VHH binders against Formin-H (forH). Designs and how they scored, part 15

Target 1, 361 residues: Formin-H (forH), of Dictyostelium discoideum (Social amoeba) (q54n00r34to394)
Amino acid sequence: VSLNEIIDLDREFELLLDKLAIEDPIKRKQMQSLPDISKRTLLEQNKADIYRTVKHKGPIESFADVKSVISSINTKHVPIDIIKTLRIHLNTADRDWIQSFLDNDGVQPILNILKRLERNKNRKRKEHSILQWECTRCIAALMKIKIGMEYIASFPQTTNLMVLCLDTPLIKAKTLVLELLAAIAVTDRGHGAVLTSMIYHKEVKKEITRYFNLVQSLKIEKNAEYLTTCMSFINCIISSPSDLPSRIEIRKAFLNLKILKYIENLRADYNEDKNLLTQLDVFEEELSTDEQLNSQQGTQIGIEDLFSQISSRVTGTPSQQELITLMTHFQRMSSSNLGLGVWTLYNALANQLEDELKIHP

## First folded at step 4 (VHH)

Design a02 (framework vhh_etentamig_d1)
Fold by ESMFold2-Fast, scan of step 4:
Structure a02 (fold): chain B 361 residues (1-361), chain A 121 residues (1-121)
Amino acid sequence: as target 1 above (361 residues)
Amino acid sequence: EVQLLESGGGLVQPGGSLRLSCAASGFTFSDYAMSWVRQAPGKGPEWVSGISWSGGRTYYADSVKGRFTISRDNSKNTLYLQMNSLRAEDTAVYYCAKYSRGYLTEYFDYRGQGTLVTVSS
């Protein structure tokens, strides 16, 4: 970086702090001490926001009073332009304004609009899709701030209404919804909320099973960006839990819906789409890895280790010959190419005997 | 503890391509905007690209716009930089940087160890 570039950066960053009304001397000094990387990223991310806060004039009279803004959107018939104006403001507002908005239940009017749209789904369908899109963008704007993301992830009422938007014919709207749900699903509180919301989606949309419509969209939709986002969402739901049993259980729902066949078809149809192929690879790699881990956990210790422990305990005792006889029976079973069922029957019989003898209470 | 581990660098000929990766841990990756920054030999750090927490917005330095593509996989806690049409001027150590939106006092830079990209014949 040249001296000229350093001088320009510091000057532009000072202007940003002024525009955001950061007047606390301690906070200003801390911000001015940030690395150039952070300053450039902050400036780039806020460039449009600075211009919008200065120049934009919408149908909402003033954004100074959070409660009056909430009142303006908390009506039975909210014009689309008011929601657009709110969305722009949510993208430009500082943290304190957003915190006040959340604390005064500002999200609820947006959710009420989404509820009304679902109840009236067969009326003015084009206007409904546009309203769903703008409301979803308001939620997206809130989620760009940590406090907004934490709020959305903590209250499953929001994700319940977001999943209903997946039924929209507007491809960009359902792509955005999946992107947002994926982001929520990888947060500490959000994963459970998203899983619960997909059950709610099944009930409201009368799906045969959870995820049915989502998986069918992998065959129906021909938009590569949507398909990539959909696969990313599925991967997020499955991979977010740290424990193997949870991942296996969630993945089972998708495997039962024949997702592997759809993945095979997508590889053929989109063989040069690197982003989509990456998400398909992620699904299959995680499946393979978890199957290997599940096999290892099921074994707990290897056959050789188990035999070694048994052998060391019975060698030199009268039980040694009985162990040899048992192993000979197992050898005959294995060499006869008998199926898994025979081993399962032996295990069932052993469990019954152990229960009768009360070997393990 | 915030940790960022960059990989994917190497020697490549002019006009070639490389894909850089950054594995993130110690924080909720999906809550934070991420950036790529590079430092050429004997020069100061230069911001290259940024991506919003959701991936919905991307930003590029004029020097790389149209050639580089930033992306992220929130399910894998991984940030990517696809570098095409590489030039000798792209030779640098590339760093992954964590960044968040919120009140300005919360903005921080947590660069990792970096990965070296050398564009030379």
Scores: ipSAE 0.000, ipTM 0.135, lowest interface PAE 20.5, mean pLDDT 76

Design a03 (framework vhh_etentamig_d1)
Fold by ESMFold2-Fast, scan of step 4:
Structure a03 (fold): chain B 361 residues (1-361), chain A 121 residues (1-121)
Amino acid sequence: as target 1 above (361 residues)
Amino acid sequence: EVQLLESGGGLVQPGGSLRLSCAASGFTFDDYAMSWVRQAPGKGPEWVSGISWSGGRTYYADSVKGRFTISRDNSKNTLYLQMNSLRAEDTAVYYCAKYGSRGWLSYFDYRGQGTLVTVSS
């Protein structure tokens, strides 16, 4: 097999025999006599071990001592190669080591790096994007283990910093972030954390409405894997709640951002991408099902009933006059022939105010 | 709580057939698209097949098209995968999952052990 570095096959195979502790001269000679294809197959299976031993002596010298590893990454300017070494270790460490890493607050230095990158003017520089990518991969490695997933789902500070990485120009990084957020969103404790993090994203990125940048990416990005992952994430956050009203409320935000038009365009542009088409089908079929369930359950609230509920709570309070003033504005609007767009604008403004007042799931 | 219980795996010779089942509970099964995802030894999860909430649309990975059939029975909250013309490369632990979003999402949105399929002579 081709390698980026020139390697002598016989020399690399000798290193493998050393790694496997094959010291018997007869057995060693027999194995050295194997065809090149057989030697390459054995090397491929143990490739990571050979490269780790020879090339990855690295800046982290002791992986048995959790405290020393955490200390090596808890500095203001952590070299990228140290984070890469940590990522490799997190993917291979046993459960007990990972539990100790979590218990000794090993995640916090990674979060501190992500916070610093967000504050810097040059966060879009190549070095910053690569560091965001490596930090995100460390989080991904932790999430492969149940204890790591439970830790991340329980503490929204992690998801808050992950959503900020969605503004990276590195497509593979934002794809991974969405994959991880979707996985978190389907857990019992993670759904609320992810919804809260999307509000945080809106505040930090100065979005007009929550999910605005995410939905715009469906028009802007031309990477099929990203688009599939983005739609998957959207489907996860809408469908995770078991109750119909919550699903309708979350979905409404996306419908108001004209997601159905973008889905139509994606079907035309990616007509043979089965994975993307499946996610688009999921969105539309779930919308249809929930609309039918909403009709069958009689949860349709008439204008008169809704107004009666509002009026009964406000009449006799200082807010009564303000309600009359608001209804007067709506009465003028209804007589103006301005059409759907103005009502949609009022709804967008109301949603923004509700977000500011923290009136949301 | 969401529970997905896979069954029907086993040892089979190349060219053989198996039918996998997934019993779902803890959510409204007929509201969700479902998927089958597999993970071969030493490899990451691979999305295999997806089916819409109604059963009206089905999708398959290129590696299994024409050999595997996904189906569902919404009255029994059960998802099925009929696997025909099995190959050594189909050897994996098979999981069912909500949403059918490639291997990674399905990996996290299942609660069972999966069911092991070994295709060997």
Scores: ipSAE 0.000, ipTM 0.184, lowest interface PAE 15.0, mean pLDDT 75

Design a04 (from a01 with W53Y Y99W K102R S106A; framework vhh_etentamig_d1)
Fold by ESMFold2-Fast, scan of step 4:
Structure a04 (fold): chain B 361 residues (1-361), chain A 122 residues (1-122)
Amino acid sequence: as target 1 above (361 residues)
Amino acid sequence: EVQLLESGGGLVQPGGSLRLSCAASGFTFSDYAMSWVRQAPGKGPEWVSGISYSGGRTYYADSVKGRFTISRDNSKNTLYLQMNSLRAEDTAVYYCAKWDSRGYLAEYFQHRGQGTLVTVSS
């Protein structure tokens, strides 16, 4: 056996571990300690995937030239293995390489692939789900370094395309997307981007209300890791704002979608899953704490006080006459026998308009 | 590699006070919410307190509300827990945990430090 064959075995096996997403250092070291015969057997079992990955290293001639790498992925038909090779490289590249990649718009080709996949969602093949997974992992690799995280958190188009992946049938891909969005949402700059992207998701998916598909997934999906990650994401977007009114407003959207009923069902169905139960506890404990804090701060506002605040801000501005007109409409509505339903409809329309205008606490 | 080092525990009489510290390294501390989790002898882990990434919002378990105060110093990558009016039931090993996409408990099990023992006894 030649030295080159021994070197190739170790190299190919390392790529296999990366491809199988074996990222636990203890498990990875145990796998690396396997006899050569066992490594060869595992590579043989995964031969098509490994040889495809190794073979496609040829189209990316060198990672030394960042612009050439970007050109290789900036084509109408990008082979999945080229994106896999890029993903592996992004996980190991130094800060200077990543900075050059970001500066030369290296993220844009990845986003273009995700856009094309969304346009073809009704005719998507299994290959589209795999390509979506690999593109998402490239974004994940970039987020491991501060400059990549800052870029993604500040660039609204990136999070807009990430949220479109939430409706993929590939459970591991939407789990990863929720994990990444949660990480972005806990940053000061990224929270607003994620909230804006969830409005975009509602628009593109034609949801009745924002978060509808997300909350429905808590009923539909039977994968404990996904459910835990989904609840963690919800907790992150609610809890990240430092101000009580913002948390109350964001949480209200979920409460209106009957999330508490779904949490009750999840507790019954997953009574021994400590990670999921912890996320359910976090949601309910934070709700309870905020309700108590809201009571203590005297934020229980009456109609007269709320109107006084609005009037003081609007009086003397061009908006004063529009407020008078709006109040006149409400006066006519209040004298009708239409009841609660008409007020609920107005609130639904107001929420939709606020979403369109990107007005959030 | 996430590293968390808790300190400040010890033996204290009921009604006494202790201040716990957690030194964090291996991740961008200011980007993550943090929590304190305790484990009493023979019992499972119990979430005690949490703090948002900015320090602007704090959370407490009902059992410690009004007695404990969580705080953080992002410039020093340090998390604190001020414990007042200590009770025998507060006796436990106290751990700090990062809150990320997997939640408080997942990070506690995966990256917990050595913890710091608090014994409330006469």
Scores: ipSAE 0.000, ipTM 0.176, lowest interface PAE 17.5, mean pLDDT 77

Design a05 (from a01 with D31T D100N S101P K102R E107D Q110D H111Y; framework vhh_etentamig_d1)
Fold by ESMFold2-Fast, scan of step 4:
Structure a05 (fold): chain B 361 residues (1-361), chain A 122 residues (1-122)
Amino acid sequence: as target 1 above (361 residues)
Amino acid sequence: EVQLLESGGGLVQPGGSLRLSCAASGFTFSTYAMSWVRQAPGKGPEWVSGISWSGGRTYYADSVKGRFTISRDNSKNTLYLQMNSLRAEDTAVYYCAKYNPRGYLSDYFDYRGQGTLVTVSS
């Protein structure tokens, strides 16, 4: 059995328990301790049960008229059971039904619910978080088909409202939102929408910088699945662009937020979590690869070139002797066993001096 | 840059066979589960087959089970789909996809290639 297959099974089963509204921690542990065969059987049975439920009954009497379905969810106070029924239907509906749903602005009532929940955020009731969860799952169902994904990726108002759900106390809802945003970000059309949505998130949540709350969650949250999904999302938004300059620019925002320090802490705290470690490895390997590519394209100049430029400016001036003395100190350091730490200290001192003198050409 | 390049499609008679290939680059192919997804004219995408990172487990849609075989060569970063006993209903553009193994988005795939057209017609 591959790790990816085990992850997929455990994740799908966890989502099934969520779908069935099994919230009791003791009951969930009992269900999660079932053999893999039993879990797969329950997943298959649930798929069949969804089909039966949608075909004959539910809070929505008929799905034949798409406009009537949209009208039933386009009210000021939508019961959670209606959204659950819609979500079940969206997972089983044919392409023509989904196209009609999208064409008749069926997504807008779902977005209106999310917008109202954000406006009423001070209440932070469990029911509000569950409704955010069910609305997000409706979006997930639409994203399983190309026309739904293209719709979601093309209209930034959807991703704008999805990112506002990232501060929900319901960890499974946060995790799903990041999974969906990652899926959107790896599409050509969706990448820009997700980046724009993170700017919107900064403005609405009054963050100091874009991604601040997201990066801080790597320190605050102790849920391994969330942390893995968060790193996966970060990796997707950085690595999706095919051009090196775009990847460097996006990654710079995370590096400036000291993400490498948090990655090191996560390696220590979750040293046996293969999924999380894989995402941490992806971040560091992509960084290293892009730095090498950047160097090959001449964006980084070599030591010889830098020295030649300094030497040509300083030779024949009163500063020549000071440069020779400084280089002599560096020569001694390079032959010592002190290593990277001493060079890092010199760079820190140089940066401090340059800041004091305001030398930033 | 994640790049998937599909090939091997063409016109074939009902009952015939074709082998599709997908050359992968820009990611560590051997660590990802892979899938084949098709889109028939006028229809939405349909997941066809999946294979684990090691090749140790394979999965098939009921519509192709017993007729199609998915395989991979990790040393060549290549994914294959052997299609036998082809039917008119198999007419579609076939896409290679890097599978997302994370549960609820398990049916979502990364389409970075242009696909390869398979036409089954008499």
Scores: ipSAE 0.015, ipTM 0.267, lowest interface PAE 8.2, mean pLDDT 78

Design a06 (from a01 with R57S K98R D100G K102R L105F Q110D H111Y; framework vhh_etentamig_d1)
Fold by ESMFold2-Fast, scan of step 4:
Structure a06 (fold): chain B 361 residues (1-361), chain A 122 residues (1-122)
Amino acid sequence: as target 1 above (361 residues)
Amino acid sequence: EVQLLESGGGLVQPGGSLRLSCAASGFTFSDYAMSWVRQAPGKGPEWVSGISWSGGSTYYADSVKGRFTISRDNSKNTLYLQMNSLRAEDTAVYYCARYGSRGYFSEYFDYRGQGTLVTVSS
């Protein structure tokens, strides 16, 4: 009946699975399927280990003062054990403590660590990968409660640094990042943040286009759990918008990267993997449904409405004369014998220019 | 459809206070995180403050932290920005913005209002 008790139970039980080194997804799923009474019994039996992990770790001796905890992690060289201790605490802390942590910018030191690790990517050491993993798990712990999920979904500062972790060689780390991004993307507020973060990823990683590295991973990676999670993430970002035009535009990016060919290959290579096949089916079924719906509805947004929006922003500004000139070119083009082809060409040129100017839909 | 209408701007002396309001219509206000963004003359837009859809979490740019307070009244579909200890560098047009599923530029917003001018001068 107590929502805080339910949230605490799930968080504490995940901590117990971590302490027992149960990271096999099948075993973890089986353990998480236990009745609440069984979970509480196991937690009670292992209470001393949970206490010892929290109280006897490193230089963070007390979590009573949130600002002191934040100061302890807001240093140039943070020991990995301090971040591990923080992660464990975030998994068991009550809502009031987490709210205070968020209110006092507790996330920013974690983001600063991830930013420094990205700056030093050419000098990555094993300890840097571990630190990146522990920071990502701190973010995961925050997302387990509503206020943390709301924080992360509302502001792209966190998701911008999370997407940079997608190029890590550690399969478990990028799988976790995709799981977290998918959870964010299914919220209305978080969907926009995730789309914006993928633009940031493109710029930092010098991708040819948004999602390039992500789609290429469907060909390169041979880990079924990762491939399933990757497809699930793609399905989430495409299908989360309730409006057809948004889904079509997002899906178009993936279709242009030849995702259907990779889906065909994945069906052949993983013909008995139920979870992966389900995500491949979701992609193709949603595509089919939206194509049928698009053929039935026609164009929803009229030319007059779009022009009205442009005109209201430009009329009376120095740009007004340039708009008149552009419209004159379009008027001349509309009487061209080349028809659809000339409009398609200008649209392609506009897309290229917008990419270069960093103006995106 | 979606409309955001800002009000409450004006001329104020350094150290003074102003309260900005934003009336939202055409969408379910309580489903969206909201933000205040400002644009000083000759400068690009600067994010100032944000608030979650429930109002349970608030966030601020370093330049305004401790001086500005963002709040919302979901029953009135209204967003507020209480600005205290105003400085000359706070002079800008202040825009109400909605976080959404469509990002147009790297400002993370799909809709923005007309703006309200705040001038801080002696």
Scores: ipSAE 0.000, ipTM 0.192, lowest interface PAE 16.1, mean pLDDT 77

Design a07 (framework vhh_etentamig_d1)
Fold by ESMFold2-Fast, scan of step 4:
Structure a07 (fold): chain B 361 residues (1-361), chain A 121 residues (1-121)
Amino acid sequence: as target 1 above (361 residues)
Amino acid sequence: EVQLLESGGGLVQPGGSLRLSCAASGFTFSEYAMSWVRQAPGKGPEWVSGISWSGGKTYYADSVKGRFTISRDNSKNTLYLQMNSLRAEDTAVYYCAKYTSRGLYSGFDYRGQGTLVTVSS
């Protein structure tokens, strides 16, 4: 029997004792100490009654009635078995059922469970981790459908609660959370939310800088699937913005944490893991491409476009002659032996003038 | 807005061949590594193949290595997957993705509905 099955068994059995109105602490303790086989036998005899009592009707009818399903999870003490049943249903439910679930605020009770688990993170450690895992899987099931993804990505509290789950000892839960956060980060609305949530993670977990724990996990964790997913998440948040400056700024945080050293170590340790190697290649190739764009292509495009904008605003005005004179000065400087120093001096003077004239970009 | 439009799927007999295409728009295609990911009925997403931004490096899942060839045309913003010696187990919806990956995250990089490949006698 697995740990998850043991936790489910104990919780289901507790519900049976409640149904039988066994409130005597001594008798309750005696029944809870029965062998697993005896507990399973009693639960099998009463399984339909337990699910009917909790869900008001039989399984197929409870799935048809979205509001009764939501009521079953919108309580202070939600049994793990109910969340498991919901997770299974969410994976197979049609679009109309999921839409109704979202419209009736079905996600909020799941988030409330995660919030309560974070407040009580040092209590009932095993049950806590399993319930956290099942709630995360419910979110995953919803995100397989576009309407669910859009809902989750637009909800301001969702990514903050998901990010806190990264502190779990369950490697499979960490991996799933990173997969979901990466999926959210590729959406326009979700990218900003994920970046903000990583700041929230830094504050709650007292990290010295954003992404510190995430990058350290690349050294600590020995699970290839986790490492691949972690690198995939990092690549996703860096490369999701279409604009070069945003990608450079985000990537800089990882470069400052010496991620390139960890990538080198991962290549040595996982030399035949093609999925991981592909994610490492993506990081390095995108870095190289963006550095080239920043030094060459982006600069060339930017200069011509900026000049076109300036020229269009000034052409036909008295300022046109002054612009021609300024460009003539720049042309002479571009042919001088003074190099970079002359350009930096002009930029310093321009900044001073802009400050005095109160011109702000 | 990033858009990926897959095409070229269909019904083929075992041992047959198909060529899939992915038309990309809304981002600078030549700057990004691309991948093909498939999802068989009742299973999670499976990474199939990846190609670097330049086309200089290609990677394949062991299940398709030697049978499938990934390629790209940066001048046309198009990604390709040449599939040879098709097997029943290759039956899946095929998606192209902006980032090379596998698992649930890869599925969410899809911008189109994918293209269905059915290998059956």
Scores: ipSAE 0.000, ipTM 0.136, lowest interface PAE 16.0, mean pLDDT 75

Design a08 (from a01 with A33G Y99F K102R L105I S106A; framework vhh_etentamig_d1)
Fold by ESMFold2-Fast, scan of step 4:
Structure a08 (fold): chain B 361 residues (1-361), chain A 122 residues (1-122)
Amino acid sequence: as target 1 above (361 residues)
Amino acid sequence: EVQLLESGGGLVQPGGSLRLSCAASGFTFSDYGMSWVRQAPGKGPEWVSGISWSGGRTYYADSVKGRFTISRDNSKNTLYLQMNSLRAEDTAVYYCAKFDSRGYIAEYFQHRGQGTLVTVSS
């Protein structure tokens, strides 16, 4: 992903600012402080203008026919140049073209490529890594406009395949994926899709718990931009719900993985990195605020209230008898002398089943 | 061409209030997240607040949290920043900006406006 030419990236970006006639010292400083991912995206957008002027369309013969473009990428072995050309076009296409692309399932061939790359990840081929990166950029291009973001947020298959990129050694690719997932997670429909995708990730990657690999990356990775983006993603997932119980439940998964210890270590290792420190501060401040709010509110909902809610939703449905059977089991348990341990065991089993069924708070 | 025009700045006493506006044109305003960034004399730029394309999510720097409120009116292509309980350290030129990343996500900063000066003094 990264070609180990950070100095080249900074020099090329400086030249881009000159070319764009950005002479405002404040604006120039702000743009120079952008993450490498953002700088590369701007460079690619500028590259697209050159391609449009010179008519460098690569192996795609015409962009006027959306269905022909989709057919060109819907093959078993898609050349990298075709995906690069598509990515450039997606960054410059008008809304009507993008809408037609989405309506004709143009995203599906890109997802199929990502799925095949995941199946073949044991093969150490540079071409596969470049193709994965270009496909991720195509998704990024689509998400820059409202219709693309809404499409991605509405179709869980997209986020499911995006999260599979999180375990790639390509730091640049997984940084971009986390940025995109964070953007999806803070939309109304996208939060649930991202949470469901992390369960899917656990299943496919055989994680012991959801978020395990993600949290471990905070210890393993030494890239400050990645670490900042990873913490931003975690903060977005936790803070997106407006209700306190949901935030507490999601945060609990990270606290159980000892994220606070990793945050302590990151503060020591990156003591002058303002962007990362800000994300660490956000995590701890939100935790403290929610703990304070939780202690003030207490658990105001009683057993009777919870049962009333369940009963109203289930009464008159085929599930009513199953609820009666379940409550009968609980009645027998409550009459036993087995104590807290049995209730704790049932809760553990319920948590496991809910995770398996992708039921979230 | 993207154009952003900030307004509403001025001189205000500590504890006072100001409402900044940013009129956007040249792009589909409702498709993009927006932010406010400020720069005090002799200091680098500081991100202040961000808002999602829909207005459904807002983000604030710790220094302004609880005092500033970001909002938008997509029908008018206008971004707002309501500033309450102003302090001397809030003195800065305030800029609005279009960005593809929001609040605490890594910032993707494409365009900035010309700015509006806010001075908080007696």
Scores: ipSAE 0.000, ipTM 0.154, lowest interface PAE 17.3, mean pLDDT 76

Design a09 (from a01 with W53F D100H K102R Y104W S106P Q110D H111Y; framework vhh_etentamig_d1)
Fold by ESMFold2-Fast, scan of step 4:
Structure a09 (fold): chain B 361 residues (1-361), chain A 122 residues (1-122)
Amino acid sequence: as target 1 above (361 residues)
Amino acid sequence: EVQLLESGGGLVQPGGSLRLSCAASGFTFSDYAMSWVRQAPGKGPEWVSGISFSGGRTYYADSVKGRFTISRDNSKNTLYLQMNSLRAEDTAVYYCAKYHSRGWLPEYFDYRGQGTLVTVSS
């Protein structure tokens, strides 16, 4: 027996377990550990039943035709069973099938379902939460293959709809969404998409500030797995950038939302949860390390030294008068009653101008 | 193009030690999180340990915590797993796994190697 034959057997058996609605993780693992001969016997018994009765046919008859599969999910009212069958197939399909699925806009029907569920959120039906969960699992399946991850990370429309799922009452779906967003955030292209999606989340959910609901969930939710995943996501978006200024800026948003107080409370409430404590430790260690690096850089480059370097390059050039004018503006700011806010505003304007002029840090 | 080659497996008595190595090529090793995944006879894959792209953070399954140590040498493009206090339950084929990105998640890896067999028996 070849490895491909073993993979095909395991693939078919996984589909059988899903068709039989065996969702208990312990029972699934136990059944998946059955000898190959037992798995083949069960598959043959099921094949006989499918052949003899129309009532035992699955919602998708064949996966050979990608366009047919996409058509079955690109309808106004998609049954949950169809999405579940698709999810199983996406976890076992080869690269060529997945590539064809992506090329034929197979992700768009899944996104359309999530859009419809968000529009109808006031109904909060049990079926809505289950369908949202199965759609999220389809996205998860695609992300396990490089081409799928690259596709998901490249299109902000996907992450925008994923972040809206964070207010679901189904804790396992909320946890999975954060896990997937964390995986996207640690990619170069995906990090920016996730940050932008959190702004979109703020606008749609009418948050006071970005990350407000996420940070509040650390106080509200009492599920250790969720809390661990939430902290992991926060750590991923802060630590993904290789440059210190970006990490400090992102972390500042969380510090301003008093995350350190919530971390203290989580340590007290979950004192034996090693996974959660690890994520709390990661946050605090990264903060401490980055503060040390920032202090070291600030100590090396003082105001007087920095000004001396600028002055030596500009003195005697046509730019000298412009520098004097800029220093005069700063002198007026330093003698004003406006405080830190004015300096922050000037820095924001300078950053915007540098971006437009493509001046690299 | 991506290649992962595991080595260091073998037969060892309970309580013994082994050091596994994984030689990586065809990608910028220092840009990716790495893991060790094992598969025992008749069982599904089990995530064992993970390490960040820099080596600054390490993670372990509860079944191996305190006994196994994951490490990497980015200058040599090599991943390691030091296994101490081995038990019969550790008998498995051990695979080196590459993630899609700098972060690690037990469920999401891009590629795994051919594996190296570890047998713990008296």
Scores: ipSAE 0.000, ipTM 0.289, lowest interface PAE 11.3, mean pLDDT 78

